# Designs tried in a protein design chat: VHH binders against Protein Ta0236. Part 2

Target 1, 206 residues: Protein Ta0236, of Thermoplasma acidophilum (q9hlj2)
Amino acid sequence: MHDLIMSMAEVDISLDIGTKAVRLARAAASSYLRNEKLPDPPADPIFQEKHGVFTTINTYPGNTLRGCIGFPEPYYPLGEGIIRSSIYAATEDPRFEPMKIDEISHVTFEVSILTQPVEITVNPEDRPKAVHIGRDGLIAVYNGASGLLLPQVATEYRMNPEEFLEALCEKAGLWEGCWKYKKVKISKFQATVFGEKDPEGVVEKR

## First folded at step 5 (VHH; framework vhh_etentamig_d1)

Design d06 (from a6 with G50A)
Fold by ESMFold2-Fast, scan of step 5:
Structure d06 (fold): chain B 206 residues (1-206), chain A 128 residues (1-128)
Amino acid sequence: as target 1 above (206 residues)
Amino acid sequence: EVQLLESGGGLVQPGGSLRLSCAASGFTFSSYAMSWVRQAPGKGPEWVSAISYSGGSTYYADSVKGRFTISRDNSKNTLYLQMNSLRAEDTAVYYCAKTEYRYTSDWGSTYKYEFDYRGQGTLVTVSS
C-alpha cells in the first residue's frame, strides 16, 4: 500500500556505500580465515535493510572465478548478507576448495547489491508492460513457492517481457501462465555492482 | 552465528502431549520464518511445521496437521511446538530449524541449494 511503497523505493547506491560494502566483504573473509572476530557492519542505515546480495572472489591478475555465493532474495540485512556471502564464497562454494589465508592478498572482492523488490501492482494483463528487459530482475511468490530470475537471463535468451514472466513461472515451479493469475505476487528489482580494481585497492562501481 | 537450543523432549505414552521449545540467538529472530524438522531412527529428515516471521501464518505436514501447533514469542526469541495425540510414529529427534538458501552464481546463471541451521535437537520417544 501507500506507506509500504514509500519504504520499498529504489535506492541509488553511492560509491561510498559500495566501497564500504566491498571492504566489509574482504574484512569478513580475512577475519574468518584468521579465526578472528568478524567485522561489524558500517553504521549507514542501508546495512540494516534487507537486500539481495552476492559476493564474488576472483584471482588477480588472472581474473579467474575463485568463489561466488549470494542471497538474491532480501533474506538478510545487507551487512549480515555481505559477511555471510563473503565467508561462504571463500570457504563453502561447492565448486572450489576452501580458500586459505595466504590467498587473500591475491584475489579481488566484488559485491553485487540488489535493490528492494517493488511489487508489480497492475492488472495481470498489463504485467508485461511493467517489465523492462535488461534492467529488471523478477521474483514470483505464491502459496509457499518462489522463484527469481536475474536481469541478465532475459537478455541472454532474448526474451520479451511475456516470455520472461513465463520463464519466471517455470523457475518458481508454478504453472504455465501463472503470471496471469492475480494472486501470484510478482516483484521487480535491479542490481548495482562494486568491485576492487586490484587486491585491497580502489573500489569502482561497475 | 546462528544458535538454536531445543528442549522439552522425553518419553511419553501414546495419546500423550509434549511441548517443545527452541531458544534462538545470533540473528534477528523476529525477522525470519522458522521450522520444526524431525528425524526418526534410520530415516532421513522430515519437515514438520513452519511459522512466518510475525506468527500470522502457520504450515503443517499432513502427518501432524490437527495434532501439532507451532507458535512463537518474538519478545523471548523462542519457538514452540505443542504436540498432542502423540503416536509411536512421532518418535524422532526434533530440530528447530532456520533454513538458509544459498545460490552459486556466475551472475548470468544461479543455482539454488538449501542449508539448514539446526540445533542439537531434542529426543521425543512415544512408547508404552
Scores: ipSAE 0.208, ipTM 0.600, lowest interface PAE 3.0, mean pLDDT 85

Design d07 (from a6 with G50R)
Fold by ESMFold2-Fast, scan of step 5:
Structure d07 (fold): chain B 206 residues (1-206), chain A 128 residues (1-128)
Amino acid sequence: as target 1 above (206 residues)
Amino acid sequence: EVQLLESGGGLVQPGGSLRLSCAASGFTFSSYAMSWVRQAPGKGPEWVSRISYSGGSTYYADSVKGRFTISRDNSKNTLYLQMNSLRAEDTAVYYCAKTEYRYTSDWGSTYKYEFDYRGQGTLVTVSS
């Protein structure tokens, strides 16, 4: 159960679109590292719509994080967001040295496409009931502080909705139980994730 | 690709005026707030001024408030800084800047940071 706004914001993203997104991410990073002209986004209308997006790069076959940068807010048209986040994940993730061109064939690319965040407007006590584990990512905003957790965090760490909301408060640098305070704004969004099974290989929905 | 090209710097006497310009390309200029940042010789960067995407809101560092005016022309993709009553302490390379909020992620855990796109800069020297 979700409200009408969440239903309208939700996009059923096909594997064809997901494949184009992942190919665009790889092409952008590769072209940038080769000092070549950047790719143009696909003509599909979704690539002109503003969406939150993350590009994740993992080593292969080790599957260790190599870079991940994104824009959870819908700052850019999806195509531009993919191009920018891919280049930044490869070269400007402050946790890692910039990727070299010879690494490009030894990594997998993954793209997470986010729906528009929609505020949870129920009374604070009912906020856990509005959170669907495995589907919803969460954003908290209060007095200049903010934090965001993607949907997979709750699934991977086996959190229930209340635990997920507590983790969100911690991530935002707020106090324990921050989600119980009406003035702490909490929004939810969904993510559709597509990634390469192996370098330049088949793209799958995750 | 974000491209910012500053111009208008030069040598000016104390009490004088200069107008800096920044030609922006490679992004939808009218959708973003813009800033001026300066770096004096041997010092770190200092934020000078910011203007909202529409031009309806402007903000200034205390060191320049009342002397500098930031403005923009969205039809020309150009940012301006009018500098009046210049002082020796205003001597610096002035950069046009576009701030971008970026997030790193590790299994959905995210860390927000600001990234500033800057141009080549334009040198302002306030001296006799």
Scores: ipSAE 0.062, ipTM 0.488, lowest interface PAE 4.4, mean pLDDT 86

Design d08 (from a6 with G50Y)
Fold by ESMFold2-Fast, scan of step 5:
Structure d08 (fold): chain B 206 residues (1-206), chain A 128 residues (1-128)
Amino acid sequence: as target 1 above (206 residues)
Amino acid sequence: EVQLLESGGGLVQPGGSLRLSCAASGFTFSSYAMSWVRQAPGKGPEWVSYISYSGGSTYYADSVKGRFTISRDNSKNTLYLQMNSLRAEDTAVYYCAKTEYRYTSDWGSTYKYEFDYRGQGTLVTVSS
C-alpha cells in the first residue's frame, strides 16, 4: 500500500531516520579526526538509496557556520554521502581551517537530505511562478557551468522567487538574468533537514 | 604517488563493443569514487561516468546512458567501463580519474568535480 518512491520524493523522512543520519555524520567526522575506522551506515534501506545530501557544522553556542559540504546530485547512497560530506565539511571546506578533534564537542551537526531534482519546464518568463520560497532549492546548468542554492538561502536573505533566481545565476557564475534564457536549465528540489539542538544532544527536524 | 593505467582501447566499427580497464595504485582505491573522463581531439574533457567507492552508486552522462556500464573490483584495485553500441562521436582518449564532486551551500561559494587522472589514457576510435 505504501509508495516508497513517492514518500521519499516528498522528503517524508522520519525523525528516527534523521537521528541516525545526524549521528552518522558526527561519528564519521569524529572517527576521521581521530584517525580511526569510519562508521558503517545504518541498515535502513534509505541509506542504500541515492540522495543528494549536505552536512553542515555550526559552532556552539555561537551558532556560526564552521563548515558545509555536500553532493547536490544523487551520486552516492545516502549513508556514503553523509560520511563523505561530513568529513569534507570538517576538513576540506575552503572557507575555513580544517577542524581539529578538540573542536568536536563544541559544534553541532546538521544533515540535509535532498529529493531528486526536477527540471522547471515552463517558459522562462513563468519560472518565478514555479519557485516556492522556503520549500524549493534551485540548480542552474549551462554550457559546463552550474550552481545550486539550498531552500534556506532564500529564507535567510529574504528573497522573493525572482531574487532567488538571480542569486542562482550569480552562484553559477552566469550573467544577470540568466534564468530568462531558455537554454539555461533550471531544476528545483526539496530538502528535509535534521540537526542537533546542542553537541551530541537531541536531534530535531528543522 | 597516484598511478592510473588505462587499457582496452582500440579501433572498433560503429555498433561494436569495447571494455576498458584501469589499474590503480599509489592510493587506497577502495576509499575513493572513480570516474571515466574522455577527450576527443580538439575538444575539452567530457565526464562520462561515475562510481562510488563501494560500487553501490553509478551515474552516467546523458550521451552514454543505457550504452555504457561502469563497474569496479576493489579487491583488484581495478575500474571498468563496458561500452556497447559505440558511435563515431564516442571516439576519444578515455581516462580513469579519482573523483569527487563537492559543493558548498553558502551563497557565493564554489563547487567542483575534483578529478585526478594522471594516467596516459586509452584511445578508442569508432570508425568504419
Scores: ipSAE 0.021, ipTM 0.377, lowest interface PAE 5.5, mean pLDDT 84

Design d09 (from a6 with Y59R)
Fold by ESMFold2-Fast, scan of step 5:
Structure d09 (fold): chain B 206 residues (1-206), chain A 128 residues (1-128)
Amino acid sequence: as target 1 above (206 residues)
Amino acid sequence: EVQLLESGGGLVQPGGSLRLSCAASGFTFSSYAMSWVRQAPGKGPEWVSGISYSGGSTRYADSVKGRFTISRDNSKNTLYLQMNSLRAEDTAVYYCAKTEYRYTSDWGSTYKYEFDYRGQGTLVTVSS
């Protein structure tokens, strides 16, 4: 059963704002690929506030990952963060060739708006109990290595908290069971996720 | 107009110290992570140190860890690099860079670190 109690770290973002965020992401990537002027952020105050953000691009109708870049720390105003992360997801994700303009009509855009990361300070053995699947994304930092998984990764791959922590260790390039070591710093964050149902189509809160 | 202006370089003997400064203008300095990058004669650029937008977290290359300290003053739009126990190998042009930390996210992807050069650089020569 999912817990209905909201964390003080969570942000409640409307579908209207989410729709504007996704439209901004698509417009930024499209304008960049066309060598056109980049879009201006919406006037809504949230787009001037600093938030962590990721833009994810998936193929359509195949729904395979095409690009995903973001900023987990809230150092950009949300509008700027969306524009930057969208362009980078389209053109500078090292896992993929840069997107060409003819691909833009064959992909969906998704924007994840993040809360500020909060370190998990319980004893390592209790770390799995501090992780809420479907709500929490995770960051691991140790000795110059780092990795991040968005909340939907655990949901998509049907992970329990221990499996999610193991996946985080793997993502960070650390050892199996890294989350059991107190000096490996693990932080959690939440995300509000909005994505296109189909290219340029209706935006859904996910 | 974005501008980064480095200063504080010069000739110093091995074991000496220097403090580099970078004056930033034309953007909201407190909103960006910053880095120091150096380029030695005949070599490619090497990342030296990074600092978060707030100054709350810092990172160092293994070659300088324990000897160099990065800091910032957001009220003065200024980035600093305190360099101690200088070695001949530290001889380089030092650049202040507006830095952007980027992460990939999915199963099996990895973190990516990115930066932009914007300054003219300041020459540090460590020689007798």
Scores: ipSAE 0.225, ipTM 0.616, lowest interface PAE 2.2, mean pLDDT 85

Design k01 (from a6 with Y101W)
Fold by ESMFold2-Fast, scan of step 5:
Structure k01 (fold): chain B 206 residues (1-206), chain A 128 residues (1-128)
Amino acid sequence: as target 1 above (206 residues)
Amino acid sequence: EVQLLESGGGLVQPGGSLRLSCAASGFTFSSYAMSWVRQAPGKGPEWVSGISYSGGSTYYADSVKGRFTISRDNSKNTLYLQMNSLRAEDTAVYYCAKTEWRYTSDWGSTYKYEFDYRGQGTLVTVSS
């Protein structure tokens, strides 16, 4: 069994670092909503390294989506990426009205720290075999259109790899079966996810 | 400190071609997405095209899709826009912009861009 992708270091992040990431996300959104000075990132070296990142905000105790914005590619140092994505998830998610400060105690924060996307280069017919449900998130890019699904989407909706690739095509605004076309670029990535169990509470690795 | 210097604009006939260049300095060019934005006389700004930091992903407005090609050379800190089949409605000042890509993470993923910095612009006039 040979996997050339194993030559790239995976993001293996401790719960301590994950806790700091989630606390930073909550502090950034809270400070921004109060028009206060934004927090400084933790001193740990990982917060100075560029990583893809998403911040997700869910209602509590209902656990429904309230906001989610991120950067799938490593444009920002992790600390800056968390601060930006958190503020945008709270105030600039086009699906929702901007959060008010009184909502902050009624939501949970979750941070997803991403590996760099790697293109799936096998023949289109073999693409489903390259997708590991529960581990891989997917990105599709074609002719100005793009879409992204996090790894948990396939798990939550009980998708097999072909169903996940079809959902990705729909997400990207492409045609049914788009993943069968060689020129549609499909990439995969992994995420390490940390979230609050309840508002301001214990952080869990998911 | 951050500088973007656009060039390559000029007068061209309908159906003609132009290549715009943007020379970037004062920041790590290879670390940022870039866009072209245009503003026609008496109108608001219109996003034209975008490119990821690596050049691996490119995006186009429907008005220019199939006619314009965005590219970059990270070794030269330079962004390009190849404009073919030019029309009178392409007449505008074209701006190079340092860009931030944003994604929503759910069943309705879409990307959004924001302009951190816009250059001085280069005028493109398409006229008979």
Scores: ipSAE 0.280, ipTM 0.619, lowest interface PAE 2.1, mean pLDDT 85

Design k02 (from a6 with Y103W)
Fold by ESMFold2-Fast, scan of step 5:
Structure k02 (fold): chain B 206 residues (1-206), chain A 128 residues (1-128)
Amino acid sequence: as target 1 above (206 residues)
Amino acid sequence: EVQLLESGGGLVQPGGSLRLSCAASGFTFSSYAMSWVRQAPGKGPEWVSGISYSGGSTYYADSVKGRFTISRDNSKNTLYLQMNSLRAEDTAVYYCAKTEYRWTSDWGSTYKYEFDYRGQGTLVTVSS
């Protein structure tokens, strides 16, 4: 109950704000690729508050990943974080060639606004009980290795909490069952996700 | 404008110690991760060590683990590198760097270190 109330308070962002966030992400990447002045963040107070954020770019109509870069911790004001993560998702994702301006009309933008990660401090055997599928994203850190999965990963792959923790271990490059070891630090966070239905189109809350 | 001013370098014998300092200005120091990067003569830059914005997490290159300690004082906008058991191969110009850790969030994700250097660095020469 307590965690549910905190989650709703932390991640309940309006579609109006989400639409502005997605429009900002598209404008930032577009302006950067055109070598034009970057957009200013919206005046809404949330864009001046520090939040973790990821920008995801997918091809359209193929819906394949084209770029995804972000900041899991609240280092930047949200507006600045969106601008930076969008430009980096378009041009600095090491998995892909930098995006060119002629691609901008053939991709969708998605913004994930994150709460601060909070360590799961229960005994390892109880860690699955602390994970809420569809709500919680996860981070694992151990001896210089780290991995992160957004909340939607568990939903997309139909994972239960144990499967999600196992996928996190694999993501971090750790051993199978790493989440059962108390020295592997596991943290959870929530995200509110907004994305374009089609290029420059209606923004939806995911 | 980001300004970083490194100091504390010098000539030291193998096995010796040095403490480097970096005075930061022109940005909110306590909001950014910081790193030490070195460049030996005729070689490219090598990342040495990193520290989170709060100082709660520290990272080291394998070449310096157990010998170097990174720390920060956010009240003084200062980054430090304590270097012990110095070796000839540690000879380099050392730069402090405002650091941005960028993450990918999908399957196969890793984090990256992106650096913004503004200083001339501080020369460390390890020679007998």
Scores: ipSAE 0.213, ipTM 0.582, lowest interface PAE 2.8, mean pLDDT 85

Design k03 (from a6 with Y103F)
Fold by ESMFold2-Fast, scan of step 5:
Structure k03 (fold): chain B 206 residues (1-206), chain A 128 residues (1-128)
Amino acid sequence: as target 1 above (206 residues)
Amino acid sequence: EVQLLESGGGLVQPGGSLRLSCAASGFTFSSYAMSWVRQAPGKGPEWVSGISYSGGSTYYADSVKGRFTISRDNSKNTLYLQMNSLRAEDTAVYYCAKTEYRFTSDWGSTYKYEFDYRGQGTLVTVSS
């Protein structure tokens, strides 16, 4: 049941939708830098649903990080989240100087859309087996406390599934081994990533 | 219209505890992330702790991690900061702030926060 919900969420995030998301991100940053009216989100229903989202901007052809800002929790409707994260990636990333409009033709845009969380329903001792490092982000919820870790956290810090679940317990402010307790709800989500091959070019699903 | 009112500050001895409250009105509290920010005499503001709109994620400065706990009650439009094991260096005016958190990533990320509105503050003095 939960696998079916996850599969349906992935089907909703098709290359067509991903292309629209990436085009929206580029249009938002471009319009903002030109002091023009911001684009309207596409009419597709997914752009009205709340999703976690990140926009990444890389130089081209050097493929060096130029900006990356996002919202890990489903705080904004997807369209609004893309517009905001794109503008912030271009102008408000504290690691870099704000982009100028003449840079816009020398960068690629990438949008990471976080899928809806699906509860892990196996027995607690089997929870590590349900976690796929490099693919799954995790959420823990217990008695009003919760925490979230993005998929890349486990990759960046070289965690195995048990270490990732322990890190999640710490992030949620729970106890060591919290994931072994049945009443602590653990959910997983993925990031579906779409990016330009070259500036304003073909969009690929990563 | 938008109003944030902090309370719960006072004089406490080192090692003591205080619970701060922030009553919010004039906006949809449950739709915004919130922060606690402090300012010691003669110093600039220091971000202390943050909480997502749902209460699902919490964030802490290294100086307070393990000692302070941020929480919220969206049904009461109230933000809390439980402060334990207080130290002289925790002496400051504590402010509640309506906040947007922006991330490069989780863990090892840089928090970029923007205060849309800040309250009037509550004074915490830690001394013998």
Scores: ipSAE 0.363, ipTM 0.620, lowest interface PAE 1.6, mean pLDDT 85

Design k04 (from a6 with Y111W)
Fold by ESMFold2-Fast, scan of step 5:
Structure k04 (fold): chain B 206 residues (1-206), chain A 128 residues (1-128)
Amino acid sequence: as target 1 above (206 residues)
Amino acid sequence: EVQLLESGGGLVQPGGSLRLSCAASGFTFSSYAMSWVRQAPGKGPEWVSGISYSGGSTYYADSVKGRFTISRDNSKNTLYLQMNSLRAEDTAVYYCAKTEYRYTSDWGSTWKYEFDYRGQGTLVTVSS
């Protein structure tokens, strides 16, 4: 019950904190690829608090996906979560070959800091009404299959709530219209996103 | 550091029920996802069920969906598996595991699990 109350909290993160998060992500991947000691998280209290987190790596200047791994549940203190997700995005994303150190200067890092997922418990036909485009990311779980879409996916592809739920079904490897079946569990979460404009450059709040 | 102690296994008839327990210590139990993993004689380990750190999300292998229920009590540092409608194929040593779930946020990815289990396991035998 206490965790359910906490999951209603919003994520409101300053650009200063977001910049530190992105720098930490880049430093973690770089140090790991060089076989050097991993960076310590910043002293700011938020980096000791548990948050869901994703690290996304894109090519530059092509801006194509190079890696993205994260934890939607707040398993780790934010600093540790950033370090882990960054290393995994660079080296353990199954869609791509592991990054080499010479690629680090040709990519941008982005960090998404999440709220705890909350299940959408309305009748399936009302699920679209519970989804707020531009604010909510979604998770679908059914029979060992799962999929997650960050909030920006819906805005990037100009999706309405039904289209976003359909995209979630596809992402999870489920059937078309999976969100209409009550046994398919659907949860929502929010994110605050920070990313580099160019490699090692200015960090922006998305 | 991480210690997991499974219990509740035993001999049961097909169609019967058992409730497994896992007592966790050496880490902040309420901060980690947990799973049940089983290993049948002569087979490799098979993931059975998973639960998020808060208990808000639960996951099941197709082979046990609708028959097994995973739950946790964070105040007691204990993980449970309620097993109903047991079959001969459920015969295995059952382990609880500290779990890391990894997700991607793109359109065509897979969910990855990493298990860290140290317990001796608890044997479940479903007699034909």
Scores: ipSAE 0.279, ipTM 0.623, lowest interface PAE 2.0, mean pLDDT 85

Design k05 (from a6 with Y111F)
Fold by ESMFold2-Fast, scan of step 5:
Parts: sequence; C-alpha cells; structure tokens
Structure k05 (fold): chain B 206 residues (1-206), chain A 128 residues (1-128)
Amino acid sequence: as target 1 above (206 residues)
Amino acid sequence: EVQLLESGGGLVQPGGSLRLSCAASGFTFSSYAMSWVRQAPGKGPEWVSGISYSGGSTYYADSVKGRFTISRDNSKNTLYLQMNSLRAEDTAVYYCAKTEYRYTSDWGSTFKYEFDYRGQGTLVTVSS
C-alpha cells in the first residue's frame, strides 16, 4: 500500500506542473537579484502541499554546476520551497560566489520535486527488501547525524540495496551496518525532475 | 513573519535547575525542527540541543548530554529546555532557533547545513 501511494504521488506530477515549477524558480531568482517583488506561487493545489524540493542551476552552454540548494524534508508548501531553494541556489550556496543579475540569461534552471519521505518500518534485517534501486532515494537519521542520497547515486554506482544502505550509513557519518540497528531511522522517497533545455527555453521532464 | 520569544532565564546557583520556554508564531510550528543555541560572554554561538518537527528525535551537544532535556508542545506552539545540574560554564544568553536544514547536492550526495532564525534570547547566569 505504501508503494501504491508513492507511485500515485509521482504519477500526479505532469509536465504542465513541472513547467510552472521551473518558471517559478527562474522568476524567484531573477526577481530577488533585481530587488523586485517575489512571484506568487501558481494556484494549482500541489503548490500548497508540502514537498521536498531541490533547485539546480547550471551554466549554459557549458552545463557545469552553478548552484544547488534544497529541502529534502517536506518543510514548506511546494511553491514556497521552490522560491526559497531557487534564491538560495543562486545566492547562498557555500560552494560558489553569489550570482549577479547578468548571469541569469546564461544559466538553466532545474527543479526536483520529492515525494513525502516514508519511514521504512519493517524489521531492520528486511530493510534491503523495501529499497527499490533506480526509484528510491534514502534518508538516515540518528542522534543528530543525518545523511541523504538521491536515487541517482545507486544507479550511477551500480549499487544493490544493501550497498545503497551501507553508502547511506557512511554518508550520515554513522557506523558500518548502521541500517541493522532499529533506532536508526531510515526513510525512502522518490523524485520527479523538470528542467530547461536552454535558458528560458522549453521545459522537459527528466 | 517568524517571531520567537524566549523566557525562563535568570540567576541560579551551581547544581540548580531552570526551565526555558520559547513561544513561536508566524509559521506552522509543528512543521519545523527547532533548536536551542547559546552564546557565552566573549565566545561565539554554541548549538545546545535540537528536536525534530514531530518531537520523535532529540539531539544534544556533548557538553549538556544527561543534564538538559529538549521538548516541544505542538498544540501550544512552544519549545522547552529543561536544564538540570547547572554549571558556571552554562552561563550564556540562550536563543530559541527555528532551524532550517539546507542541503547542497553533489552528484546525488548531499551536504547538510543549518540556518537559524533566532529570538531575542534569555540570559542564564550560574553563580553562587
């Protein structure tokens, strides 16, 4: 039943919604850099629902990372999360200098919309059976330590579920086999990604 | 607008106890992780304790483990810090913080960092 709920959430995100999300991200960063009033979120119900979200900004045509900030937990309504993550990706990513307004025409915007994290509540030894490689991202939380891996990590490094859970323990700064301890909370989520093909151009579902 | 109002600070003797409160408004309190941060005279801010949005997970700095307890009442939009076995080195201004966890992504691997919206603080002085 939990798999069905997650599949339904993923199926509900259309290219129309994704296009609105990406346009909102670009508008938020642009307005902020111009010291103008921030855009209002679209009226579609999904933008009032809480979702994890990442905004990624890449140079164009070089396609190198320029900024990426997000909230994997559903802290904000999606519209607010997109506005905040976009502004932070442009100006508050600690890896990069803040963007200036003249850069806006030379970058592409991408928005990753996350499903609600669902805690894996099976016995710890059965946790690998609850992880679907290529579909699920993972979050681990224990005593102030946390780590998150997006679904792409397992696919890129050809991990099986046990390997993915071990990588998560390492990312969280926990011990080898941390996922076997019941007090280590492990949650799974999925992502739907939408991005510009070129600056202000057509939006595609990735 | 996020508003955080701390109370409960004061002068206490070593070994004493205090309970700090933080009244939150301007946001959906039950949806956000909260923290207590302190700043001792002449020092930078030190994170003391954190609690998840549901209250299901709590976290403590090594300097306060076993002595301090963080809790929250989502029905009252209030965060608490119960401080027991107080020491002179606990003397500080204590701030309620609305913690925003921000993540960077590097090929699907994330780096987490904290951003705090802080209240005006409440002074705790531990002295004989």
Scores: ipSAE 0.265, ipTM 0.671, lowest interface PAE 2.2, mean pLDDT 86

Design k07 (from a6 with K112V)
Fold by ESMFold2-Fast, scan of step 5:
Structure k07 (fold): chain B 206 residues (1-206), chain A 128 residues (1-128)
Amino acid sequence: as target 1 above (206 residues)
Amino acid sequence: EVQLLESGGGLVQPGGSLRLSCAASGFTFSSYAMSWVRQAPGKGPEWVSGISYSGGSTYYADSVKGRFTISRDNSKNTLYLQMNSLRAEDTAVYYCAKTEYRYTSDWGSTYVYEFDYRGQGTLVTVSS
């Protein structure tokens, strides 16, 4: 499983760190499109820690989706995850044509940094009460099987907490109602989002 | 150089079970996602199942969901596929592949992008 720290629901990531993350994402995509050396991650310790991360690119001023790719699990150190997800969002999102370098000044970059998963420790019957739709993503682990759903899945498909837990069981390849069994481990996580207000402009926490 | 050695295939009757193994070397196994890909006689390759680097997420093709279970043991650099309720349509050569999984936030879906067919595969035949 991933490292779990405590039963705390959220970790506060500063705007300073968020700004560095967004600048790194923009620099990575720009350097890649110019066929130049990729940027090095900032020296701050968080960029060496493994975190789930997504990079989102939107048109400006239209604010329509241009690309979005990420790693929901803590697969890479955060800095590497930002670099990779940014390049993939710009060039490898199958919904869109790959970006050209002349587009870079007409888009905004946004980085979503995922919190460490925290196990839901209440009795199974109370698990739905521990899930906040629109805020929590979920992970299930049991006997070598696992699955993960991002917070937006429940919102997009208009799921209540029980429906979200059922979808998680299905995603993990487990049985219907798996979340009712105490030995199925269920964890939740959140995302902290930072994005440019306008191209290469000030970064805000969302 | 990446080396993947598949094993566990064989002849089995419909409704039977098999467990496939893949021994990995030449890379840091615990740092990469892995997949099982199969190719039936006369058909193109089909992605079957995938697992994240830690085992924290698993993914399945609709054709095998609920019947197959992917797992890994990072201490042994080994990937597994437990196949239950086998059907004639599961007859194929099964390949282990080094993989990178990517998600789009809008869909909650996973993309399997990089396949590395370094193994020779293991044949699974389902017939009476």
Scores: ipSAE 0.327, ipTM 0.609, lowest interface PAE 1.5, mean pLDDT 85

